# Designs tried in a protein design chat: miniprotein binders against q6w4x9r395to579. Part 103

Target 1, 185 residues: q6w4x9r395to579
Amino acid sequence: GHCSLEGGSFVTTFDARPYRFHGTCTYILLQSPQLPEDGALMAVYDKSGVSHSETSLVAVVYLSRQDKIVISQDEVVTNNGEAKWLPYKTRNITVFRQTSTHLQMATSFGLELVVQLRPIFQAYVTVGPQFRGQTRGLCGNFNGDTTDDFTTSMGIAEGTASLFVDSWRAGNCPAALERETDPCS

## First folded at step 9 (miniprotein)

Design qs15
Fold by ESMFold2-Fast, scan of step 9:
Structure qs15 (fold): chain B 185 residues (1-185), chain A 91 residues (1-91)
Amino acid sequence: as target 1 above (185 residues)
Amino acid sequence: GSEELFERAKELIFEAIIAAYEGDFEEAKRLLDEAFKLIEEAARRGLDEKLIEALREAAKLVREGIEAGNPELIYEAKRLLTEVIREVYER
């Protein structure tokens, strides 16, 4: 299965349902029992430098009990807050430069991430067949049915993307909250 | 330049796919018409022929999917944009 986060705030789920994304927070892209050590893939969005979008992807994060790997649009890779030179290898994860404009995170557990650094920061998520029907987050549930792709963190299928996206916010995002509650600032 | 036109044409095709999934076929067709205009402008400005071919084929598949009422063609268009364009950039 393939999920994409492309310039202009576009997300396509594993079941190939596209939608627009507007937000300035960290969001859960993918959670699954197939990910070791309670792993999750997350995306960080901030106000956009792209002319056709209000917000854009600025970093992708893989978080588990052992690792916090951050790949940012500044072409910096960190793990647990420490900068790493590529190729960077752990027991189950390798991050390397695939081309002059692309980084790849390969794993032993059926998850692959490709990040386009230039001209626009974009991400492509690939999961093996063992993930079918076992994913949750912005990338959808990977069950072959697009009608329930907007399943929120509470397990409710929504008809609109906005409630779906908001339900997958990770952490406390004061900037996003301030912008929603203080329109005159 | 042509790179900016490529990203904008791709954006319009994604917008058309979203409109089609939402049942707004008139908006989807309008967005495809704009995408075709940008694709031709990008071709005139010398964008890579493989990228032009991918954009044209994707836009055509979305249009055919709408006209035939066949969502499989729209899925194929999205697959083409994500897989083929990624492969061309990685060459």
Scores: ipSAE 0.000, ipTM 0.283, lowest interface PAE 12.3, mean pLDDT 73

Design qs16
Fold by ESMFold2-Fast, scan of step 9:
Structure qs16 (fold): chain B 185 residues (1-185), chain A 89 residues (1-89)
Amino acid sequence: as target 1 above (185 residues)
Amino acid sequence: DTLREEAERLYEEAKKLMEEAIRAFEAGNFEEAFELAFEAAILIYEAIALAAEAIKEGDTDPETEELFEEAYELARRVTEFIREVYEEL
């Protein structure tokens, strides 16, 4: 299965359902019991400079009990807050430069991530067949049926993307956090 | 309807640019192919945004949903093409 985050704020689920949203927070992209150590893939969105989108993808995060791998639009890769030279290898994960403009995170557990750094920051998620019907988050449930791809974190199928997306918010909102900085006068 | 009409116009313009980009790529003009494809990407994502807005505002016409899905499919192909062009630069 293949899920993509393209053009700043557009998503195509594992069941090939396309949608767009206007979010400026961190969102759960993929959760699954197939991911080791309570792993989750997350997407960070912030205000966009792109003319046809008011929000854009700015970082992708893989978080587990052991690792917090962040790949940002600034071409910086960190794990647990420490900047890493590529290729970077852990026991189960390798991050390397696939092309001059693309990074790949390959895993031993059936998840692959390709990040386009330029000209537009974008992400492509591939999962093996063991993930079928066992995913949740912005990438959908991978059950072969697009009609329930907007299943919220509470297990409710929504007809619109906005309620679906908001339900998968992981707490951090970069744009909101910046605005809450009190202007000193 | 005007949102759909503008989305359709942008979609057709993006298709023309992609035709030119593919031709440039086949001729070995990778820089030109990249510039044309990048411009096509901008137009196609704008078309998607307008089609989505029409649907959000109550356009239940299957033709509008079909346009949205066709535009998104073209966007996917454009992104893959840009990736291929970058490998040649």
Scores: ipSAE 0.000, ipTM 0.200, lowest interface PAE 12.8, mean pLDDT 73

Design qs17
Fold by ESMFold2-Fast, scan of step 9:
Structure qs17 (fold): chain B 185 residues (1-185), chain A 80 residues (1-80)
Amino acid sequence: as target 1 above (185 residues)
Amino acid sequence: SVEELYEEAKRLFEEGKRLIEEAIKNNDREGIEEGFELLIEAYEIAAEIAELSGDPEYEELYEEVRELITKAIRFLYELS
């Protein structure tokens, strides 16, 4: 299955359901028992347009008990907070430059990530058949049925993207909304 | 205008498709990269105009671009 994160906040799920959202947080893209060591793929979104209502992908994170691999729009790759030269290899993961504008993260467990660095930061996720019906997050549940692709972290199928997206927030969101509030006095 | 954006997206799509098809024949990584960037630009424009207008014609272009992007990604994986 293929999931894509394109053009700011545009997502296409593994079951090919497209949706848009606006958010400034880290979101869970993919959780699955097929990912080793409690692994999860996450996306970081922040404000980037001339309008403060526009948001864009700024980093992709693969987090497990052993690794925190961050690929950011400034073309820096880190693992556990330390910058890495490419190609970068761990036991199960290799990050390398696929083209002059694209990085690839290849894994031994059926997950592939391609990140477009320039001109616009975008991400493409591919999972093998072992992930079918075993995924959770913004990329959907990969069960061949688009009507339940908006299944929240609480297991509820929503008809709209907003509650679905909000349910997949991870960690603490930045206080950007508070900073943009005009003082009243 | 939305019509001008549609024409530009279609031009980018056609050029990107040409570059990718030629690059595949030649196992040319740089050609695939160049074509892929044009497809991404076409996709972003097509997605925006499809959302703004809801016109089935714009939705069709959006779907065509998505399909070719998927094929290009698969081919880039196979070159690695």
Scores: ipSAE 0.000, ipTM 0.160, lowest interface PAE 13.3, mean pLDDT 74

Design qs18
Fold by ESMFold2-Fast, scan of step 9:
Structure qs18 (fold): chain B 185 residues (1-185), chain A 80 residues (1-80)
Amino acid sequence: as target 1 above (185 residues)
Amino acid sequence: SVEELYEEAKRLFEEGKRLIEEAIKNNDREGIEEGIELLFEAAIIFYEIAALSGDPEYYELAREVTELIREAYEFLEKLS
Protein backbone atom coordinates (compact mmCIF):
# COMPACT_ATOMS: atom_id res chain seq x y z
CA GLY B 1 0.00 0.00 0.00
CA HIS B 2 1.00 3.58 -0.78
CA CYS B 3 0.09 6.74 1.06
CA SER B 4 1.35 10.15 -0.10
CA LEU B 5 1.60 13.65 1.40
CA GLU B 6 1.99 16.00 -1.57
CA GLY B 7 1.56 19.62 -2.65
CA GLY B 8 2.01 20.91 0.88
CA SER B 9 -1.43 19.97 2.22
CA PHE B 10 -2.78 17.00 0.19
CA VAL B 11 -3.00 13.38 1.38
CA THR B 12 -3.86 10.21 -0.55
CA THR B 13 -4.74 7.29 1.74
CA PHE B 14 -3.65 3.65 1.36
CA ASP B 15 -7.08 3.02 -0.24
CA ALA B 16 -6.45 5.86 -2.73
CA ARG B 17 -8.84 8.42 -1.20
CA PRO B 18 -7.49 11.96 -1.76
CA TYR B 19 -8.21 14.85 0.59
CA ARG B 20 -6.85 18.22 1.71
CA PHE B 21 -6.69 19.80 5.15
CA HIS B 22 -5.55 23.02 6.86
CA GLY B 23 -3.76 22.03 10.06
CA THR B 24 -0.73 23.37 11.95
CA CYS B 25 -0.07 20.56 14.46
CA THR B 26 1.56 17.14 14.63
CA TYR B 27 -0.77 14.40 13.36
CA ILE B 28 -0.66 10.62 13.56
CA LEU B 29 -0.08 9.43 10.01
CA LEU B 30 0.17 5.69 10.66
CA GLN B 31 -0.30 3.48 13.72
CA SER B 32 -0.34 -0.32 13.48
CA PRO B 33 0.36 -3.38 15.66
CA GLN B 34 2.74 -4.33 12.79
CA LEU B 35 5.07 -1.50 13.90
CA PRO B 36 7.55 -2.67 16.58
CA GLU B 37 7.74 -1.16 20.08
CA ASP B 38 4.49 0.82 19.82
CA GLY B 39 5.79 2.59 16.73
CA ALA B 40 3.95 5.37 14.94
CA LEU B 41 4.64 7.59 11.94
CA MET B 42 3.63 11.25 12.38
CA ALA B 43 3.44 14.32 10.18
CA VAL B 44 4.14 17.90 11.27
CA TYR B 45 2.33 20.74 9.51
CA ASP B 46 2.89 24.49 9.76
CA LYS B 47 1.72 27.61 7.98
CA SER B 48 2.75 27.82 4.33
CA GLY B 49 4.03 30.83 2.35
CA VAL B 50 3.05 29.46 -1.07
CA SER B 51 0.00 30.53 -3.10
CA HIS B 52 -3.20 28.47 -2.75
CA SER B 53 -1.85 26.53 0.25
CA GLU B 54 -2.55 27.62 3.84
CA THR B 55 -0.48 24.88 5.51
CA SER B 56 2.34 22.58 4.46
CA LEU B 57 4.22 19.50 5.63
CA VAL B 58 7.45 20.52 7.42
CA ALA B 59 8.64 17.26 9.06
CA VAL B 60 7.97 13.53 9.37
CA VAL B 61 8.53 11.71 12.68
CA TYR B 62 8.93 8.02 13.45
CA LEU B 63 8.31 7.43 17.15
CA SER B 64 8.67 4.18 19.13
CA ARG B 65 9.56 3.31 22.71
CA GLN B 66 13.30 3.72 21.93
CA ASP B 67 13.49 6.09 18.93
CA LYS B 68 12.21 9.50 17.88
CA ILE B 69 13.55 10.01 14.37
CA VAL B 70 12.71 13.40 12.86
CA ILE B 71 13.29 14.26 9.19
CA SER B 72 12.67 17.95 8.50
CA GLN B 73 12.37 20.06 5.37
CA ASP B 74 15.61 21.77 6.46
CA GLU B 75 17.44 18.48 5.69
CA VAL B 76 18.12 17.84 9.37
CA VAL B 77 17.77 14.29 10.69
CA THR B 78 17.65 13.80 14.45
CA ASN B 79 17.06 10.87 16.80
CA ASN B 80 15.93 11.63 20.35
CA GLY B 81 16.87 15.27 19.77
CA GLU B 82 20.43 14.64 18.52
CA ALA B 83 21.50 15.45 14.95
CA LYS B 84 22.70 12.45 12.94
CA TRP B 85 25.06 12.18 9.98
CA LEU B 86 23.77 10.17 7.01
CA PRO B 87 23.70 7.30 6.47
CA TYR B 88 22.22 6.75 9.92
CA LYS B 89 21.70 3.14 10.95
CA THR B 90 19.97 1.37 13.82
CA ARG B 91 19.32 -2.37 14.05
CA ASN B 92 16.04 -2.09 12.09
CA ILE B 93 16.10 1.37 10.45
CA THR B 94 18.44 3.07 7.96
CA VAL B 95 18.07 6.72 6.90
CA PHE B 96 20.10 7.71 3.86
CA ARG B 97 20.29 10.19 1.00
CA GLN B 98 18.68 8.50 -2.02
CA THR B 99 19.22 11.41 -4.46
CA SER B 100 20.29 15.06 -4.14
CA THR B 101 16.62 15.92 -3.41
CA HIS B 102 15.35 12.76 -1.62
CA LEU B 103 15.95 11.02 1.69
CA GLN B 104 14.80 7.46 2.40
CA MET B 105 14.04 5.65 5.64
CA ALA B 106 14.22 1.90 5.09
CA THR B 107 13.04 -0.55 7.77
CA SER B 108 13.12 -4.28 8.43
CA PHE B 109 9.41 -4.36 9.38
CA GLY B 110 7.69 -3.54 6.07
CA LEU B 111 7.61 0.26 6.25
CA GLU B 112 9.42 2.53 3.76
CA LEU B 113 9.42 6.33 3.81
CA VAL B 114 10.75 8.58 1.06
CA VAL B 115 10.79 12.33 1.53
CA GLN B 116 11.28 14.84 -1.26
CA LEU B 117 13.14 17.87 0.07
CA ARG B 118 12.85 20.13 -3.01
CA PRO B 119 10.99 21.81 -4.67
CA ILE B 120 8.14 21.06 -2.23
CA PHE B 121 8.64 18.95 0.92
CA GLN B 122 6.61 15.79 0.28
CA ALA B 123 6.43 12.30 1.79
CA TYR B 124 5.66 8.86 0.35
CA VAL B 125 4.81 5.95 2.63
CA THR B 126 4.92 2.34 1.45
CA VAL B 127 3.75 -0.57 3.62
CA GLY B 128 3.81 -4.30 2.97
CA PRO B 129 0.72 -6.52 2.69
CA GLN B 130 0.95 -7.49 6.39
CA PHE B 131 -0.39 -3.99 7.18
CA ARG B 132 -3.68 -4.55 5.29
CA GLY B 133 -6.64 -3.80 7.56
CA GLN B 134 -4.27 -3.05 10.45
CA THR B 135 -3.50 0.67 10.01
CA ARG B 136 -5.05 3.78 11.52
CA GLY B 137 -4.34 7.50 11.17
CA LEU B 138 -4.27 10.05 8.33
CA CYS B 139 -3.27 7.37 5.79
CA GLY B 140 -6.54 5.50 6.43
CA ASN B 141 -7.34 1.95 7.51
CA PHE B 142 -6.02 0.08 4.41
CA ASN B 143 -9.01 -2.28 4.19
CA GLY B 144 -9.79 -1.82 0.47
CA ASP B 145 -12.90 0.30 1.19
CA THR B 146 -12.59 4.05 0.69
CA THR B 147 -15.97 4.86 2.34
CA ASP B 148 -14.48 4.45 5.85
CA ASP B 149 -11.05 6.03 5.21
CA PHE B 150 -12.10 9.00 7.41
CA THR B 151 -12.31 6.83 10.53
CA THR B 152 -11.51 8.94 13.59
CA SER B 153 -9.39 7.95 16.59
CA MET B 154 -12.71 7.04 18.31
CA GLY B 155 -13.61 4.59 15.53
CA ILE B 156 -16.33 6.71 13.90
CA ALA B 157 -16.48 7.06 10.10
CA GLU B 158 -16.90 10.72 9.14
CA GLY B 159 -18.06 12.17 5.84
CA THR B 160 -15.66 15.13 5.99
CA ALA B 161 -11.91 15.42 6.32
CA SER B 162 -11.84 18.16 9.00
CA LEU B 163 -13.27 16.09 11.88
CA PHE B 164 -11.18 13.11 10.78
CA VAL B 165 -7.92 15.11 10.75
CA ASP B 166 -8.63 16.83 14.09
CA SER B 167 -9.16 13.42 15.77
CA TRP B 168 -5.60 12.35 14.83
CA ARG B 169 -3.70 15.24 16.45
CA ALA B 170 -0.69 13.85 18.32
CA GLY B 171 -0.83 15.41 21.78
CA ASN B 172 -1.63 19.08 22.28
CA CYS B 173 -1.09 21.64 19.53
CA PRO B 174 1.46 24.23 20.63
CA ALA B 175 0.00 27.66 21.35
CA ALA B 176 0.32 30.00 18.39
CA LEU B 177 3.45 32.02 18.98
CA GLU B 178 2.97 35.73 18.50
CA ARG B 179 5.74 36.92 16.22
CA GLU B 180 6.99 40.45 16.58
CA THR B 181 6.49 42.42 13.38
CA ASP B 182 9.84 43.92 12.40
CA PRO B 183 9.19 47.06 10.30
CA CYS B 184 12.54 46.52 8.55
CA SER B 185 11.79 42.94 7.50
CA SER A 1 -15.44 25.42 -10.94
CA VAL A 2 -13.00 22.62 -11.77
CA GLU A 3 -12.92 23.85 -15.37
CA GLU A 4 -11.93 27.37 -14.26
CA LEU A 5 -9.19 26.00 -11.96
CA TYR A 6 -7.89 23.78 -14.76
CA GLU A 7 -7.67 26.70 -17.22
CA GLU A 8 -5.89 28.84 -14.61
CA ALA A 9 -3.38 26.05 -13.87
CA LYS A 10 -2.76 25.49 -17.59
CA ARG A 11 -2.07 29.19 -18.16
CA LEU A 12 0.32 29.29 -15.18
CA PHE A 13 2.06 26.11 -16.36
CA GLU A 14 2.50 27.34 -19.95
CA GLU A 15 3.73 30.78 -18.81
CA GLY A 16 6.11 29.31 -16.23
CA LYS A 17 7.53 26.80 -18.70
CA ARG A 18 8.03 29.50 -21.32
CA LEU A 19 9.79 31.79 -18.82
CA ILE A 20 12.11 29.02 -17.64
CA GLU A 21 12.99 27.88 -21.19
CA GLU A 22 13.86 31.45 -22.21
CA ALA A 23 15.69 32.22 -18.93
CA ILE A 24 17.81 29.06 -19.23
CA LYS A 25 18.96 30.14 -22.72
CA ASN A 26 20.03 33.50 -21.24
CA ASN A 27 21.43 32.23 -17.89
CA ASP A 28 18.84 34.51 -16.25
CA ARG A 29 18.52 33.58 -12.55
CA GLU A 30 15.63 35.96 -11.87
CA GLY A 31 13.65 34.60 -14.83
CA ILE A 32 14.16 31.01 -13.68
CA GLU A 33 13.03 31.94 -10.15
CA GLU A 34 9.91 33.70 -11.52
CA GLY A 35 9.09 30.70 -13.69
CA ILE A 36 9.50 28.33 -10.73
CA GLU A 37 6.97 30.38 -8.73
CA LEU A 38 4.43 30.09 -11.56
CA LEU A 39 5.01 26.34 -11.79
CA PHE A 40 4.51 26.00 -8.00
CA GLU A 41 1.14 27.73 -8.34
CA ALA A 42 0.14 25.46 -11.24
CA ALA A 43 1.15 22.30 -9.33
CA ILE A 44 -0.77 23.33 -6.21
CA ILE A 45 -3.91 23.99 -8.29
CA PHE A 46 -3.55 20.56 -9.99
CA TYR A 47 -3.27 18.91 -6.54
CA GLU A 48 -6.38 20.87 -5.49
CA ILE A 49 -8.31 19.66 -8.56
CA ALA A 50 -7.20 16.08 -7.84
CA ALA A 51 -8.58 16.32 -4.29
CA LEU A 52 -11.87 17.89 -5.46
CA SER A 53 -12.46 15.53 -8.40
CA GLY A 54 -10.88 12.30 -7.13
CA ASP A 55 -9.30 11.89 -10.58
CA PRO A 56 -5.74 10.52 -10.32
CA GLU A 57 -4.77 12.07 -13.69
CA TYR A 58 -4.47 15.43 -11.94
CA TYR A 59 -1.95 14.00 -9.46
CA GLU A 60 0.11 12.88 -12.47
CA LEU A 61 -0.10 16.39 -13.96
CA ALA A 62 1.04 17.92 -10.65
CA ARG A 63 3.97 15.49 -10.44
CA GLU A 64 5.01 16.34 -14.04
CA VAL A 65 5.03 20.03 -13.09
CA THR A 66 7.10 19.38 -9.94
CA GLU A 67 9.61 17.37 -11.99
CA LEU A 68 10.09 20.39 -14.26
CA ILE A 69 10.60 22.57 -11.15
CA ARG A 70 13.26 20.10 -9.93
CA GLU A 71 15.09 20.37 -13.29
CA ALA A 72 14.90 24.18 -13.09
CA TYR A 73 16.44 24.13 -9.59
CA GLU A 74 19.26 21.92 -10.88
CA PHE A 75 20.03 24.48 -13.57
CA LEU A 76 19.78 27.29 -11.00
CA GLU A 77 22.39 25.56 -8.80
CA LYS A 78 24.81 25.44 -11.77
CA LEU A 79 24.56 29.23 -12.02
CA SER A 80 25.93 29.65 -8.45
Scores: ipSAE 0.013, ipTM 0.354, lowest interface PAE 7.7, mean pLDDT 75

Design qs19
Fold by ESMFold2-Fast, scan of step 9:
Structure qs19 (fold): chain B 185 residues (1-185), chain A 89 residues (1-89)
Amino acid sequence: as target 1 above (185 residues)
Amino acid sequence: STFDEIVKKIEEALKKAEELTRKAIEAKDPAEEAELLFEAAIYLYEALALAAELVKEYPTHPRSEEIFEEVYEAARRYTEVIRELYELE
């Protein structure tokens, strides 16, 4: 399936269900047993003042037991906290500059990611047919039925996007949420 | 696989994706539109996987990056169709 993160805050799921959300957190885009080493693709959103959205995509993260690859809007690529020069290759993943404005992460396991760096930071996720019905996260479940694309992390199908997006916050969010609220005066 | 064989498969997948996307734009039935878009997406995924394979197996070939750009332009057009059909900004 094809999933897109565009215009700062717009998402189109693998089953072609469009929605918009507002958030300043790391969200799980894609989890699947088809991803090796407990892999997951994640998106980082932060406040934006330059578009009709008040939040925008600022980084995409691929996390597994072996790798933590971060591609950020400032054109820095890191793996496990260390900056990498492109082209960067691991056994199963290659990150390279496709054009002057686009980076690609190609994998051996049926996941491909293209990141547009300019003029607006955007991401395009594609997965092979082996992922059908075996995905979870903001990109949906890839089962050919849009009515359950808002399936939360607890496995509940919601009718609207509001509860859906909040359920897919990644584990690094608690620190940011705690800092947003003054705990003591 | 040979470079030429992979390129041929990419071109075939892209042609199918474009044909299905064009039919989706012209579809009057929402269910038919959705089915055509799902099929187009499958061919785009196949083209993208093959393009990635091409870059991995032939990283120094002068046409590898060019062909990959063709695949991503097709993906961009698919996304624009989704935006227009569902009135996404």
Scores: ipSAE 0.000, ipTM 0.102, lowest interface PAE 19.8, mean pLDDT 71

Design qs2
Fold by ESMFold2-Fast, scan of step 9:
Structure qs2 (fold): chain B 185 residues (1-185), chain A 92 residues (1-92)
Amino acid sequence: as target 1 above (185 residues)
Amino acid sequence: GDYEELFERAIELWKEAEELIKRAVEAAENGDFEKAIELLEKAEELLFEAAILTYEAAALAKYPTEELFERIYEFARRITELIREIYEELEK
């Protein structure tokens, strides 16, 4: 399955349902029991961008018990808060520059992430067949039925993208909230 | 909530995107790569809006949409590639 985050605010789910939203928070993109060590993929959105959208993707985060890999639009890759030079390899994850404009995170557990850095920051998620029917988050449930792709974090199928997206907000939005309440020097 | 109305709106967005792509090609031919990128980015946005309307229309009509979505996404990816090529040219 393929899920994409494109054009600043457009998402196409694993079941190929397209939608858009405007939001300035961290959202759960993919959760699955197939991800090791309570792994999850998350997407960070903020206002502003060179796209014609009001909000845009600014970072993608892979979080597990061992790793917090952040790939940001400023082309910095960190793991557990420390900047890493590419190629960067752990036991099950390799992050490397695929082209001058793309980074790839390859894994041993059936997840692949490709991030376009320029001209617009975008992300492409690929999962293997073992994930079928076992995903939740903004990328949908990967069950072959697009009509329930807006299943919220509480298991309710919604008719609108906004309620669906809001249900997948992370409980803490430190980047956007910190910038608004305590601007950094 | 007429599915035909949604399809007509999607077609209008497609036509607008096509015109923007034509203008982008003309801008690039005249050496205005910044303008070309701006127009292609807008065209890509309109294509994604058209995809959303097409999905909503097909859901109301209860018809399959896989082939139409595949074509829309392929076209959007090609526009992304063109933006990248123009951006590289702009950088030298």
Scores: ipSAE 0.221, ipTM 0.595, lowest interface PAE 3.6, mean pLDDT 77

Design qs20
Fold by ESMFold2-Fast, scan of step 9:
Structure qs20 (fold): chain B 185 residues (1-185), chain A 91 residues (1-91)
Amino acid sequence: as target 1 above (185 residues)
Amino acid sequence: GWEELLREAEKRLEEARKLWEEAKKYLDQGDYDEAEELLFEAAILVYEALAIAAEARERATTPEQREEAFELIYEAARLLTEIIRLIYEIQ
């Protein structure tokens, strides 16, 4: 399956459902029991400098018990906060420069990530067949049915992208709504 | 049976909640390594609870059963979101 983050604000899910959103947070892109050591792939979005209403992808993060690999639009690759020279290899993951404008993160567990650095920062996620029906996050559930691709973190299938996207926030976002609606949480 | 699935999901979610509560105590003490370990363990249990609860919802034969399974799915998903936010924040 293939999921893409393109044009700064567009996402196409593993079941080929395209959508666009506006966000300035870290979002869970892919969670699955097929990822080792409680791994998750995340996407960081921030405001576009030219327009106050537009947002764009600025970094991709792979997080597990052992690793926090960050690939930033400024071409810096870190693991657990430490800058790494490419090619960079762990037991199950290799990050390398595929072309002058593209980085690739190859894994032994059926996940591949290609990041376009220039002219526009974009990401392409490929997962093996073992992930079918076992993914959750912005890339959808990979079950061959697009009608439930907007399944929120609460397990509710939505007809619109905005509630779906907001449910997958993972980082420092405005907490005012959470305090107002769930004061005991 | 449906009742067995629901009970199994509830047990995993309760265990996850205990680990999450314990993790917050370690965070308050500045012990980020211990907190992270507990949060990852809690996340695994919530994933298991979600899978079992989803199966229970699919096998439900009455509106009441579907509502109970849905409530459990919602509760589990909310806890998972909070766990992931804490994991990201402390790293």
Scores: ipSAE 0.000, ipTM 0.100, lowest interface PAE 20.9, mean pLDDT 74

Design qs3
Fold by ESMFold2-Fast, scan of step 9:
Structure qs3 (fold): chain B 185 residues (1-185), chain A 97 residues (1-97)
Amino acid sequence: as target 1 above (185 residues)
Amino acid sequence: GDYEELFERAIELWKEAEELIKRAVEAAENGDFEKAIELLEKAEELLFEAAILTYEAAALAEKTGDPEEAEELFERIYEFARRITELIREIYEELEK
């Protein structure tokens, strides 16, 4: 399955449902029991410089009990707050520069992330067939039915993207943004 | 009805995107690749918005009419938007040579 975060604030779920939202926080993109060590992908959105009503993707985070890998639009890759040179390899995860404009995070557990750095920061998530019907978050539930792709964190199917997106907010979005943009650190 | 309004708005956005793409081609032919990328990025945004509208139109039409036309348009617009994403990347990579 394929999920994409494109054009700053456009999302296409694993079941091919497109939507747009105007949120400025850290959101859970993908949770699944198929991810080791309670792993999850998260997406960080902030206000666009063009319009106060628009938002854009500024970082993607892979969080587990072992790792907090952050890939940001300024081309900095960190793990557990420490900057890493590419290629960066752990036991199950490799982050490397695929092209001059793209980074790839490859894993041994059926998850692949490709981020486009320029001209617009965008992300592409690929998951293997073992994830079918076993995903939650902004990328949807990957069950082959687009009518319930807006399933909230409470398990309720919503008719609107805004309520769906708000349900997947990570409760510490100010802390995540401050760590990356604080001029005093 | 509401689904016809969404469908008509999607077609208008698609036509606007096509005009931006034509101007982008002209800009590239004149060696103005910065302008070409700017126009293609705007076209990409319009096409994704049009795709969302055709998806919503198809969903509404499923209850009150025939969703087939909106579903077909969604597929075509979404494929077109993805091709424009690829073209922007190709032009940008050529500029960085």
Scores: ipSAE 0.035, ipTM 0.464, lowest interface PAE 6.7, mean pLDDT 77

Design qs4
Fold by ESMFold2-Fast, scan of step 9:
Structure qs4 (fold): chain B 185 residues (1-185), chain A 88 residues (1-88)
Amino acid sequence: as target 1 above (185 residues)
Amino acid sequence: DELKEAEELFERAIELWKEAVEAAENGDFEKAEELLFEAAILTYEAAALAEKTGDPEEAEELFERIYEFARRITELIREIYEELEKRG
């Protein structure tokens, strides 16, 4: 399945349900028992400075017990707060420049992330068939039925995106990326 | 009327996309990239204006068209750079 975060605030779930996103915090895109070490994929949204949109994607985060990999719109990749030169490889994850405008995070566990850096920061999530019916988060439940794609963190299927999105907020503002910034640098 | 402005920007983005496809088919990947970047920016601006419309139901229809188009732009940009890497 494919999930996309496009145009700053657009999301299409694994079951191909489109909706828009207006939050300015960190949100859970994907949680699954198929992800090792309690892994989760997250998206950081902040206010847009270059368009009329209220919010835009500014970073994507892969968090597990071992790793906190942050890929930001300024083309910086960090793991556990330390900047990494590409290609960057761990035991199960490789981050590399796929094209001059795209970074790819490839994993050994059936998750692939492609991040477009320019002209607009966007993310594309691909998961293998083992994830079918096993996903939670903004990318939906991947069960082949779009009518329950707005399933909240409490397991309730909502008819509207607003309650769904709010339920997957992973933290309070400011965004997680801002909290990684060294204010004295 | 913000919804009409969004529609006009979106239509202009589609025209730039058509020019980009033609440039790519002719092997002019530098021009295709430039046109796709312009199309992406206009697509994003169209989406932002659609969000600010006073009619959220009409905006939702335009939003769906815009997001699908943005997806196509991103796919074509990726294909162009993959082709450039093969030639490089």
Scores: ipSAE 0.000, ipTM 0.209, lowest interface PAE 14.6, mean pLDDT 72

Design qs5
Fold by ESMFold2-Fast, scan of step 9:
Structure qs5 (fold): chain B 185 residues (1-185), chain A 87 residues (1-87)
Amino acid sequence: as target 1 above (185 residues)
Amino acid sequence: EEWLKEAEELFERAIELWKEAVEAAENGDFEKAEELLFEAAILTYEAAALAKKAGDEELAEELFERIYEFARRITELIREIYEELEK
């Protein structure tokens, strides 16, 4: 299956459902029992002054009990907070420059991530058939049924992308822009 | 029958948006190309949903595959053009 994070805030799920959202948090892109050591793939969105979108993808993170690999739009790769020069290899993961504009994270467990650095920072996720019906997160549940493509972290199928996306926040977000009365207005 | 007609009309509109995305990419407007690609993907997804609703599972599967095909072809085109500009 294929999942893409295109442009600033456009996602196509493993079941081919396209949607857009605007967010400035870290979101769970993919969780699965097929990922070793409680692994998860996450996407970081923030405001960007150079993007046509209000928010844009700024980093992709692979987190497990052993590793926290961060690939950022400024072409820095870190693991557990330490900068790494490419090619970088762990027991099950290799990060390398595939082309002048693309980095690839290849794994031994059926997950492949390709990150386009230029002209627009974006990511492509490929998973093997063993992941079918066993994924959760922004990339969907990969079960071949589009009626539940927006299944939240609580297992509820939503009709809208906003509730779906909000349910997959992976940590603290910046203070939400709330409708508050401006004391000076 | 009516659903299949609507699906055909939506997909025809998607094809036109995909052509505009190609033109935008060729002109170096990669952000516009991706926006148009997204619009084409949405229309194709809606067409696939109507095909599935009409009981045409084969057409629905074909249309879902076309969404990935559109994305792959446009991103490949953007990459090729960008690499030429970088030379």
Scores: ipSAE 0.214, ipTM 0.602, lowest interface PAE 4.4, mean pLDDT 76

Design qs6
Fold by ESMFold2-Fast, scan of step 9:
Structure qs6 (fold): chain B 185 residues (1-185), chain A 88 residues (1-88)
Amino acid sequence: as target 1 above (185 residues)
Amino acid sequence: SELKEAEELFERAIELWKEAVEAAENGDFEKAEELLFEAAILTYEAAALAKNAGTEELAEELFERIYEFARRITELIREIYEELEKRG
């Protein structure tokens, strides 16, 4: 399944449900028992420099008990706070420059991340079929049904993105902006 | 070649875009959304291939055209999403 973070503030879930994002926080993008060492993929959003969005993706983080890999829009890759030169390889993860504008994080456990650095920082998440029905977070539950893709961290299915997004905050930061006051919604 | 593959994928994305616009004009926003999502994937794949082809003027021009098109797809997806949320 494929999940995308594009155009600064747009997310398309594994079940192909698109929605727009207005938060400025670190959010859980993907949690699954299929990820080793209690792994999770996270997305960092901050104020946007791109048109049509007040917020944009600024970094993607893979966090486990062993690793904290951060790929930022500044083309810096760190693991556990230390800058790494590419290609960077661990036992199960390899980060390398796929093109002059794209980085790839390949894993042995069925997760692939491609990050576009320029002209707009964007991310593409691919998961293998073993993840079907086994995912939680902003990328949805990958169960083949889009009607419950806005399932919160408490297990409640919401009809709108706002409460869903806020429930997946991973940091101490303000709640996402409400749709009724957004000129772009 | 990567450049030829990029061009072929970009042409397919444009065809899907045209079908999506037609679906949206007919009020079928769910179909338009599906087609635009597919068009977006092909567009970014084409952009990556064009970038891999290097910095020669032809490759750079193709990359810029593909990227401008990706922005248009993103904006229409936003508008379709808003309409579906309104109906849902």
Scores: ipSAE 0.000, ipTM 0.117, lowest interface PAE 16.5, mean pLDDT 72

